# Ledger of designs, part 22: VH-VL binders against Cell division protein ZapC (zapC)

Target 1, 184 residues: Cell division protein ZapC (zapC), of Idiomarina loihiensis (q5qx64)
Amino acid sequence: MESESHWLWLFNTESGKLSVKLSDTDVFDTPYKPSQLVNIHFNEQMMDIEDATTFQIVSETLEAYPADKMPCAPQNAALNATAWCRFGRPQMPQSWHFQKSDISEWPLERRLCELNSGFDQGLFLILDTDDEFATCLLLSEGMQLSAIKSLRQYHVIKVTLNRLLPATVDLALSAQSNWGQQLA
Key: E = the ipSAE of ESMFold2; O = the ipSAE of OpenDDE; V2 = 0.75 times the mean of E and O plus 0.25 times the DockQ between their complexes.

## First folded at step 20 (VH-VL; framework fv_barzolvolimab)

Design j3 (from z3 with heavy chain S57K, light chain Q55E; at its last look DockQ between E and O 0.86; V2 from the best seeds 0.81)
Fold by ESMFold2, look of step 20:
Structure j3 (fold): chain C 184 residues (1-184), chain A 122 residues (1-122), chain B 107 residues (1-107)
Amino acid sequence: as target 1 above (184 residues)
Amino acid sequence: QVQLVQSGAEVKKPGASVKLSCKASGYTFTEYYINWVRQAPGKGLEWIARIQPGRGKTYYNEKFQGRATLTADKSTSTAYMQLSSLRSEDTAVYFCARDTPRYWLRGWFDYWGQGTTVTVSS
Amino acid sequence: DIVMTQSPSSLSASVGDRVTITCKASQDIKSYVAWYQQKPGKAPKALIYSASTLESGVPDRFTGSGSGTDFTLTISSLQPEDFADYFCQQHNSYPYTFGGGTKVEIK
């Protein structure tokens, strides 16, 4: 893949499909429906510096985890996160799908979280928080929300902060760090 | 184009309160966070707190919790910081600064006000 | 709180010199570092964010690099307008914290 400095947002005004042109031969399709996106008035537009920087830092953050602990390719997650941060419409909260936690505030440095529906527990990337809600992108390969509803990978859901759980991968890495320091 | 214009210098006695203003222009006030940062004479910069003007949500450096209060008036595009129970160590230049609401880029301040000098002396 | 340790605290340089300022974080902050320039009696001006992303309108002679705990700001060819104080700032976690500053003075 070529660097994001040459990447273009593509928007099909007929179908409402948002994509990223990575090279002359490589196009990445986002999974988002037109109803989830703001009004987009271009067919093609250069990715701006904030978009490129968002992609870079999300990629770096996810690449810091061992590959076998991540349920997704970091670049795919970062492309979808960048697209949502730029073009996603605010969503209504759907907190009722998820069990409550004891967390009342969420530290800025916690970029990952988990949500527990009672049917399944999924790993999410936090796309935004306004100190009341978190907008979360599913990294896990699917997640059952209820007997009749599932959430697909890279799809976005909004919840109150008291639904967020610390990510298991973060707890495991913290525990290993303490263990390694103690054994040195 | 973006501009943050702060209120004038203040001279206060210990125990008093001060309320500083920061008027924003050249952008949509409710779309960006406003942070407050101070700089004591000959010292570095210290972050105080930030406000999300659209919803009025605040986050404080615990060092200032209980003394600093951030508010915003959407109709005038003005952010306010009140600092109570002033002490001599609160003597500083106080800046407001704009921050992006974009979570992954949050925390760098792209535009700053000119600063307001607050002097606390007996 | 994350401590940002900046060095040197001051330096003297001539126009055209290459200047390097370093900033060390007390813990891993990935690439969440910003750099600011501040002239006497003025507000800070943003130069760089996310360690290496140059703010719009900032000259290309300014370069940021580093990740993890060690970060640098480099001015490739110092200009007369570059004599100022420089501060790093971490934006990884609350509370945001700043380095102690580096004064770049004319020889």
Scores: ipSAE 0.689, ipTM 0.861, lowest interface PAE 1.3, mean pLDDT 90
Fold by OpenDDE, look of step 20:
Structure j3 (fold): chain C 184 residues (1-184), chain A 122 residues (1-122), chain B 107 residues (1-107)
Amino acid sequence: as target 1 above (184 residues)
Amino acid sequence: QVQLVQSGAEVKKPGASVKLSCKASGYTFTEYYINWVRQAPGKGLEWIARIQPGRGKTYYNEKFQGRATLTADKSTSTAYMQLSSLRSEDTAVYFCARDTPRYWLRGWFDYWGQGTTVTVSS
Amino acid sequence: DIVMTQSPSSLSASVGDRVTITCKASQDIKSYVAWYQQKPGKAPKALIYSASTLESGVPDRFTGSGSGTDFTLTISSLQPEDFADYFCQQHNSYPYTFGGGTKVEIK
């Protein structure tokens, strides 16, 4: 799906919902609460070119993976990712939920990662990185963090880089590519 | 309006060091990234390094690792690049360029400085 | 490092002509390509980013296309002010790398 120039951000002050108006009959609701958002001083706002581009790039990235290997629809993930990139409030790190990895730096070209809580392992989309932290969007349907705590799909969490794991789907694709090259 | 204003031309001898400046204005300095790109005479563009002024984090092209040092002064909204152990091959126009903070759109440069000519000669 | 092979290195065209410049990446870089225009003695000016997104203020006669390894910059109708050097750049991974450039000259 390609972004349209006529897409609108919608914020309902009564319900506290942030949505994307895709058409006159199609509105996508994000799961994010007002407390998770910033700069939402509007009822309707035209999606800008950067947002549209972000949506397109995220969609294309996710669509490159086999559908049976992805736990979500690329369009939905892309819309939520775009929404967070535009309006998401900076999060406090919650690294303690996850097991440590050997990662100290994260390459820019890797847009997916996995996190392991010891109870569960989830697939995430990276929304932002710096020298210390990664902001990640849960793509999995859910992820158990503890006996009593779980994350819902499209939850955004910030963690230290040393919690990131390579995504299994990326490793698989790389292996296939290398094998193809060796056979050629 | 966004502007990047660079320091003046430099003439150096081999083995010397040079420190270039890039003063930013018209935007929040700490929210964006500053990249350094050079262009040798008649040659293409070469990316040197990037700094995140808000945090001071730097990324270097391995080709320049150990010779290039990026810094930023938030109080003056000025980015600096020091290049040491200069060689004749370092003769080029050096540009600073702004990079978006948006992760998914990162890596392209929307605003550029006017460039600083660095000449390395014996 | 990702190598960006740009072609042609130079071309001659007339005002009103359709101009096409190509950039080929040594590996899949998805849609992470930017295009710049550079005039003599000046800094590069951004035209396109993310392969096809037109930078603000850039005329719509400039269009970017492509994904994966093959990318194209098209000027639908060349204007007098468009005679310049053009560069592609990948912004998929570090280090960022540029194409060798294309000089668009007046015929």
Scores: ipSAE 0.900, ipTM 0.943, lowest interface PAE 0.5, mean pLDDT 95
ESMFold2 (binder alone), look of step 20: mean pLDDT 91; pTM 0.936

Design j4 (from z3 with heavy chain T100K, light chain Q55E; at its last look DockQ between E and O 0.89; V2 from the best seeds 0.80)
Fold by ESMFold2, look of step 20:
Structure j4 (fold): chain C 184 residues (1-184), chain A 122 residues (1-122), chain B 107 residues (1-107)
Amino acid sequence: as target 1 above (184 residues)
Amino acid sequence: QVQLVQSGAEVKKPGASVKLSCKASGYTFTEYYINWVRQAPGKGLEWIARIQPGRGSTYYNEKFQGRATLTADKSTSTAYMQLSSLRSEDTAVYFCARDKPRYWLRGWFDYWGQGTTVTVSS
Amino acid sequence: DIVMTQSPSSLSASVGDRVTITCKASQDIKSYVAWYQQKPGKAPKALIYSASTLESGVPDRFTGSGSGTDFTLTISSLQPEDFADYFCQQHNSYPYTFGGGTKVEIK
């Protein structure tokens, strides 16, 4: 990916669309509606070093997984994650869509999770925690939440920590690493 | 502008407890985690625990679980650490340090207090 | 707990020298490494986070690199104010852990 030091946040005040200008010819549109974003007062603003670093570390985290195990391009997920971390409106929790676990604390290094609605189970990237809730960005193409409600890829939902499940890709990597050590 | 000002040096006997303070200024206290780290004389750094002052939620290094207690007073922007059942090996300089607010950037400390020396001797 | 093994434990250098300090993690920590400078009697000062991101106000003669388990801090042209202790810290997992430190001394 090209240097983040030249990337710009773009906000169209008429449509309410938040985008990233990657180059003179390349613009990445986020999928977020204006109601999901904080009040944005600029039309154009340079990414700061913390935005760039967030993008970098999220990208690297996702790139550490085998490409065929990820339902998304890591860079697209990282751009949307960075946008939400900077401009996402605080979410009301919607934990009732998801089955409970007995987990009350979540390991810091576990940046992926899964949520199970009883209808579907989706892979999510954790965007933020405040030690009670997790704000999660859907990496899967889509996820049915109820008979009439679905969550679209890269959209965000907030849940209590006791709804988080270990991601299957993390469990598989842990098991594969353990078996690799035993077999090697 | 950001400052973390810690309480003064303490001299304690083994078995006693100590309560250290860390007063924050120049930023919104409830938006940043406060961490506690100690450094024994001539030794490296050891992370003890952290607190989210807004919610009061804490996480402790297992080594200190049951002996260290973190609290925060939002009205005075002050974080506290109490360490009980002091031993000679608890002699160290104790620092408070501010964590970055973004989840993905947490885990390292951009501002540190000046440190409080705690001496435990019989 | 993730063990951070830092080397060398001490080195002597002259002003203008290029200094390299290494830190090895006991397991994959991706890019979650920070570097600190500490002068005698003072609190640590953050230099670098996320392996390579320079903290605000830190001179660009400091650079960090590495990922996975092997990380380096490089000072491209040592200045008089750079004689200090340096240490790495992983910020991947609780508990946060620090390297044993490297004392950079005047030769």
Scores: ipSAE 0.684, ipTM 0.843, lowest interface PAE 1.2, mean pLDDT 89
Fold by OpenDDE, look of step 20:
Structure j4 (fold): chain C 184 residues (1-184), chain A 122 residues (1-122), chain B 107 residues (1-107)
Amino acid sequence: as target 1 above (184 residues)
Amino acid sequence: QVQLVQSGAEVKKPGASVKLSCKASGYTFTEYYINWVRQAPGKGLEWIARIQPGRGSTYYNEKFQGRATLTADKSTSTAYMQLSSLRSEDTAVYFCARDKPRYWLRGWFDYWGQGTTVTVSS
Amino acid sequence: DIVMTQSPSSLSASVGDRVTITCKASQDIKSYVAWYQQKPGKAPKALIYSASTLESGVPDRFTGSGSGTDFTLTISSLQPEDFADYFCQQHNSYPYTFGGGTKVEIK
């Protein structure tokens, strides 16, 4: 799906909902609360080229994976990702929920990762990275962090890079490609 | 308006070091990455490294690892690149270039400095 | 490192002509390609990023297309100011790498 120039950001001050108006009959609601957002001083705002491009790139990235291997629709994930990239409030790291990995640096081209809480393992989309932290969007339907705490789909969390795990779906794709090359 | 203004031309001998500057204006310096790219005479463009001025974090092309050092002064909105152990092959125009802050739009350069010519000769 | 093979290295064209420049990546880089214009003695100027997104202020006669490994920059109707060097660049992964360039000369 491609972003169209007529897409609009909608923010309802009464309900506190951030939405994307895709058409006159199609509105997508993000799950994000006003407290999680910044620069939302509008009721209606046209989506800009950067947002549209972000949506397109994220969508294309997610659509490259087999649908049966993805826990969410690419369009929904892309819309939420785009919304966060535009309006998301910087998060405090919450690395303590997750087990450490052997990773000290994360390749730019790896746009998916997994995190393990010891209770559950979830698939995430990376929304931002620097040399120390990654901001991640939960793609899995949910993820248990503890006996009493769970994350909902599209929750955004910031963690240190040493918590990131390679995504199983990426490993599978790479294995297939390598095998194909060896057979050729 | 966004501007990147680089320091003047440099002439160095092999084995010497050079430190180039790139002064940024017209935007929040700490929110964008600064990249360094060089272009040898008659040759293509080569990416050297990038710095995140807000945190000072850097990433280097392995080709320049150990020879290039990026720094940034937030108070003056100035990025620096030091290149040591200079060789004749380092003769080039060196550019600083701004990188988008958004992760998914990162890696291309929307604004460039005017370039600094570095000549390495015996 | 990802190799960006750009073609042609040079071409001659007239004002009003349709010009096409191509870049081929050594591996799948999705849509992470940027295009630049460079005039003599000047820094590169961004034209396109993310394969097809036009940079602000760039005329719409410039269009980028492609995904995966094959990418194209098209100038629908060449203008006098468009005679310059053009470069593609992948921004998929470190280290960022550029194509060899294309010189667009006046016929």
Scores: ipSAE 0.868, ipTM 0.932, lowest interface PAE 0.5, mean pLDDT 95
ESMFold2 (binder alone), look of step 20: mean pLDDT 92; pTM 0.939

## First folded at step 21 (VH-VL; framework fv_barzolvolimab)

Design ctl (from z3 with heavy chain Y103S W104S; at its last look DockQ between E and O 0.04; V2 from the best seeds 0.00; counts 0 for: pae E 15.1 > 2, placed apart)
Fold by ESMFold2, look of step 21:
Structure ctl (fold): chain C 184 residues (1-184), chain A 122 residues (1-122), chain B 107 residues (1-107)
Amino acid sequence: as target 1 above (184 residues)
Amino acid sequence: QVQLVQSGAEVKKPGASVKLSCKASGYTFTEYYINWVRQAPGKGLEWIARIQPGRGSTYYNEKFQGRATLTADKSTSTAYMQLSSLRSEDTAVYFCARDTPRSSLRGWFDYWGQGTTVTVSS
Amino acid sequence: DIVMTQSPSSLSASVGDRVTITCKASQDIKSYVAWYQQKPGKAPKALIYSASTLQSGVPDRFTGSGSGTDFTLTISSLQPEDFADYFCQQHNSYPYTFGGGTKVEIK
């Protein structure tokens, strides 16, 4: 997009804060702690084409859903997803927090999922999957994982594929579309 | 060097089946999807299905579901496609192709086998 | 299924020419387009993914652009080794689908 052409990564090497400069007067702070990020040695760096592509894809994916079905602004999720994809440290799986499902494979185009901790069920954006794991970014405002642990919005957790549930928003949209076929 | 080596040409009669192989080398076989794509003479490319060799999970183009069966042998790093109930329209070159590490933001074929010609005629 | 409509189906060109090939998707596929080169009797070779990202080892005379539904492959100065068939492919969703191809021939 044209707006992304001026965006810069900002990194404060003293505090470890990663941000995006959107304009001369508008800076978006990511929520990630220095311990969650790779070592960053610049103070300012232009977003590259891969970063812009990631932002565009996530924004457009989330903007396809009705606003009242999304627990977040698509732009905020896309900025944080782009930041994590570029600078997030690899994570160890933490599947034990979540209920198992019977799903053995996950369609490439399905970008949203839900995870159920037994305490909460949250909506996630899938950042990446492989044959064993999915890396998921929390879209919901927060999610209790255990009696003493919670996951904050936009934070990332890695789980085995058998923890993924179909997103409620996708199931609702699919059910609504069946009307035309039932009439035929 | 990543390489996909496919089995030799096949000539079949209508109604028969064929089983094609694709031997992978130069990378960890279980970490990438293997896709099957065909090209009829003088025509474009048509995606058939893919398999994740690590888990054995598959996803089929609806047009081939019920006729195509993908399997993989981890011990020999070999993917297979069986196509049954062959008809003349199945005459094509069949390729296996490696899908890059799966991501919701990615999915294209970076390495291809040399192709296997399957001819179906009475 | 997402239909990829590729044009032209063929073209004749000379070494040094600028060649432009277009691909139109039947629905929004964001930037999820790949481009392949195929020579007679050979398997396709990946050139570009995500609309504009060059595969390792691909000369920079190849340029991909576009988003949404309209995509373009450009060869800025055609070389003798570039005479081949070219295909676009969407990698947005299953089933993966390809354009009909463009044959670039020596004029």
Scores: ipSAE 0.000, ipTM 0.466, lowest interface PAE 15.1, mean pLDDT 85
Fold by OpenDDE, look of step 21:
Structure ctl (fold): chain C 184 residues (1-184), chain A 122 residues (1-122), chain B 107 residues (1-107)
Amino acid sequence: as target 1 above (184 residues)
Amino acid sequence: QVQLVQSGAEVKKPGASVKLSCKASGYTFTEYYINWVRQAPGKGLEWIARIQPGRGSTYYNEKFQGRATLTADKSTSTAYMQLSSLRSEDTAVYFCARDTPRSSLRGWFDYWGQGTTVTVSS
Amino acid sequence: DIVMTQSPSSLSASVGDRVTITCKASQDIKSYVAWYQQKPGKAPKALIYSASTLQSGVPDRFTGSGSGTDFTLTISSLQPEDFADYFCQQHNSYPYTFGGGTKVEIK
């Protein structure tokens, strides 16, 4: 980390809102409900170095993509991602909503993925992975899972690794790079 | 009102380094990015790099990678750009410019500094 | 890098004239284009962003249009204070890149 930010976690017990105080005039509200969160027994709490690092990594990762390819503001996504990493309740896997991919092994360096429900396909940020599962944050504005169920932007879902698809934006960038090399 | 005030003109020899400053006022310094753009005489504008003063994170044009260094002092609301290994081609007016990081509409510059002339000559 | 090809490099016009400046992007950048005005010895001034959104305080005689690869800045009725240089810029992705500029001169 190049510098420390004096950001504060804010939890309002009345409204049930988890927010980030970025400055005296800038407060960011997360979309997460109290039922989705743990360890929220505070009014104000300083953001720690781990949180700051998470934000930095995610924001830089997302900002590297063209604006027209990103369905959300990178900074907003990074803030929500950081919030979930800090306070998000562990999720049960819900892999059955999504089609299996043909990928045998997911590259750890890939932070973006897509999931296909058969009804829709959404862009996700991978927050965490282990040998079997990936915890994913929806970056798309929404995603339909079934005729009656949809996910909202920044919803977090856990799935088996065999559900992860390469992100279209990554494929596009790779194609552009290859084209540039062919022209050089 | 939003203002970006830059340091004075610089005259340098090839191989030297220059450090320019950009003092921001009229807004919360940490809520916006500061970009650096230069304009060589009779030429177009060239984006160099940006810094997020609140976090210190930077993005560089690969053309300037390793040669340009951006920093920011939150206490004085001042952004700095150091350019090393100066060449005659670095002769230009250097601008700092503000943009917003909290929207998909990032990357356009709503306010600019007055510019700093850097002349590199033997 | 995305190349912004701006045209014309210069034009002569009279007060009251309709002036059109164009920029062509080397790839599809949707609507992520900004336009700036610059007078000699002064800092650039933002006119348009997101291809067609007028910056606050800018006269409505300035209009931006376009999407994809072709973009246009139009001055509906040129005023004496509008004689200046104009630049387009893509704000879609790093590195941000500018057009070559257009000098609007008095005929």
Scores: ipSAE 0.815, ipTM 0.911, lowest interface PAE 0.6, mean pLDDT 94
ESMFold2 (binder alone), look of step 21: mean pLDDT 92; pTM 0.940

Design m5 (from a2 with heavy chain Q52K, light chain K24Q; at its last look DockQ between E and O 0.74; V2 from the best seeds 0.80)
Fold by OpenDDE, look of step 21:
Structure m5 (fold): chain C 184 residues (1-184), chain A 122 residues (1-122), chain B 107 residues (1-107)
Amino acid sequence: as target 1 above (184 residues)
Amino acid sequence: QVQLVQSGAEVKKPGASVKLSCKASGYTFTEYYINWVRQAPGKGLEWIARIKPGRGYTYYNEKFQGRATLTADKSTSTAYMQLSSLRSEDTAVYFCARDTPRYWLRGWFDYWGQGTTVTVSS
Amino acid sequence: DIVMTQSPSSLSASVGDRVTITCQASQDIKSYVAWYQQKPGKAPKALIYSASTLQSGVPDRFTGSGSGTDFTLTISSLQPEDFADYFCQQHNSYPYTFGGGTKVEIK
C-alpha cells in the first residue's frame, strides 16, 4: 500500500463526492452522499495522523483474513471506513430489519460481525460501538433486507448489539487457532 | 488546552469508601471516555474502569466489579470514581485519563490527571 | 487477561545512546499497543499509540514498532529529559493491561 503521508480528502461540492487522493493519478471515490456526511466544508484537506492510523489499523485487520473469504478488497473497505469515521453522520438505529441474536455484550477485539435480515446475511465491519449500539459497514457486495429493499456494499447501518452475530470468518480462525494449540 | 484536574489526597480506614473527582476542560466532555487507572507504590499501572459521560455507559475491570462505581456530571464536566470496601492493597495513586471516542483508536490515554493519592491504613 | 511482559525492568544509558525497550503480549493484539513515559511524582505521558503512531508533540526520536505479540519502543538518541520510567499498554481488549515498566537511568 502507498504511504498515507500525502493523502488528501477531497470534497466536490458540485458532484457531492467525497474522495481520497492517493496520488496525482489515483483518486478513490467513496459512495457516500453529502447528506450522510458532516464537517465537509472543504475542497481539499490533508489527511491527519488519526485518519492515517485508522486506515492502517483497519487495513491490517482486514488483511489478516484470507482473501478468498473477504467479499471486498481490504484497501477499499479501509478507505471507506476511514472516511466514515472522519465524516460520517451519526445514524438512527434500524435494528428492526435484522433478527435478534443472543449477544448482549460485544467484545472490543471483535471487529467484524454478521447481521441476518431473514432474507439474507451479510458481513459487516464495525465502525463504532457503545453499550447499546453498533455502527456497521457492509462488506458484502449486497444484502437483501426485504422483498423490496437491499443494501449496497459499504452501506453504513446502526443496530442494537443484540442483532450482532459473530462473523463466520472469525469463528473459522478461532477454530484453526485452537486446533493448532491442540497439536502443539 | 485539555486538562484533567483531580481532587486532593485521601486517607481512609479499611472498610471505608472514597470518592474521587476528575474535572475536565478544554474539550467536549461528553464525546470522550474517561478512564481510571491506579498505581500502587513502586508498582505498575492497573486499569480500573471507563465511563462515557454522554450516556453514562460504564465498563469495569472484573477485579473491581462491585466495589468501583463511575459516574459523571455533564453540567460540571466532572467524572467521579467511588471505591468501597477499601483495603490496604488499595493504597495507590489514582489517575483519571482521557480516551478517544474513535472506535479503532480506542483504549489508549492521551491526557492524564495529576493523580490522587489514596492511603488506606488502620 | 492479556499479560504484557516488559523488558528490561531497568537499564543504564548515556546521553546520545540508542535505547530499546520491548513488550511481549500473551496473545495476538495486532497493533494495539501504547507507550508512556512517567517521571517521578508525575502522571504518565503518552508517547506512542497503535504500536507506531507518534503522539502529537512527542519528539521523533521516539519510535514504536511491532505487531502481533512483540513490540518495541526505541529512543534513537537519549536526551537528558528522557531519563524516566516507561510503560507499554495493550489497548486491544478489556481489561486494558500494562507492562511492568522500564526504568531508564543515567549511566
Scores: ipSAE 0.917, ipTM 0.948, lowest interface PAE 0.5, mean pLDDT 95
Fold by ESMFold2, look of step 21:
Structure m5 (fold): chain C 184 residues (1-184), chain A 122 residues (1-122), chain B 107 residues (1-107)
Amino acid sequence: as target 1 above (184 residues)
Amino acid sequence: QVQLVQSGAEVKKPGASVKLSCKASGYTFTEYYINWVRQAPGKGLEWIARIKPGRGYTYYNEKFQGRATLTADKSTSTAYMQLSSLRSEDTAVYFCARDTPRYWLRGWFDYWGQGTTVTVSS
Amino acid sequence: DIVMTQSPSSLSASVGDRVTITCQASQDIKSYVAWYQQKPGKAPKALIYSASTLQSGVPDRFTGSGSGTDFTLTISSLQPEDFADYFCQQHNSYPYTFGGGTKVEIK
């Protein structure tokens, strides 16, 4: 991630497309519509140090999981997460798509969660949480929310905390640790 | 310019309560967390609690749960900490500090108040 | 609670020296370490966050490194104004916790 400080935000004012220029030959397009983003008035802007740090920390967090347990490349998730954290417009909660849990608090260090729509259960990266809501980015390839509506990978949805489930990948790691202690 | 200006020194007897204030300026008060941290004489730093001023959501270090109470007044951009049942061990400088709203970077304090000395003595 | 063990507790160094302060966490905190400088009678000043990110306005002679449980603050060329106490802090989990501090004395 040595080159993150040289990355550029690109914004096409006509189309509303937000992208990251990673190199002269490599441009990463985010999937966000203009209506999902704050008003952006530049065509090109250097990624600042807080953006670069966000990218690095998200990447490192996801890279700590076994690659075969993640439905996405950590770099792609981290780029989209960084873009949303910087340019995403605040959203209304859409908790009604998801089944309730008994959760009323969420530990700060728990950065992944799952949501269950009754049609599908998806793995999400938490982009923000407070004492009421979590803003979640879909890591899974697509997720059916209702008979008619689906959420695409890397898209963002906001829910009350009582919709969050522990991520399966985190539960598996905890189970391995318990067995490891008993067997080792 | 971001500033956190704290109330003046306090001298209290054991068993009393103290209410400290932290007036914020130079930024949108409700967008950032305010944390409270204390430093006893010759000792290190100890985190007490944090508040998000808008909705007033709080989280407390268990050590202070039930004795510390955080509040905030949006109309004056002022955060408050009340500490009850004071003991000599509560003698310290109490700081308020601002915490970035960026979730993935949260928990480090970019601006600090000047500190308020609380002395608890008989 | 995550315990942050900081070393050394004090050191003396000359202007121009390279000094190194270490901090160990009792469990994996990824890169969630901040470093603060505190001068006598003053509030702490943030130097580094997220292990290696330099706070705005901090001289680049300050460098943070490490991940997991072992973290280092390095001052590449000590200046007279660097006489102070230094503290690490984990910001991975509540409650946030601080190291015991390192007093840096200019000799």
Scores: ipSAE 0.781, ipTM 0.884, lowest interface PAE 1.0, mean pLDDT 91
ESMFold2 (binder alone), look of step 21: mean pLDDT 92; pTM 0.939
ESMFold2, look of step 22: ipSAE 0.733; ipTM 0.865
ESMFold2 (binder alone), look of step 22: mean pLDDT 92; pTM 0.942
OpenDDE, look of step 22: ipSAE 0.914; ipTM 0.946

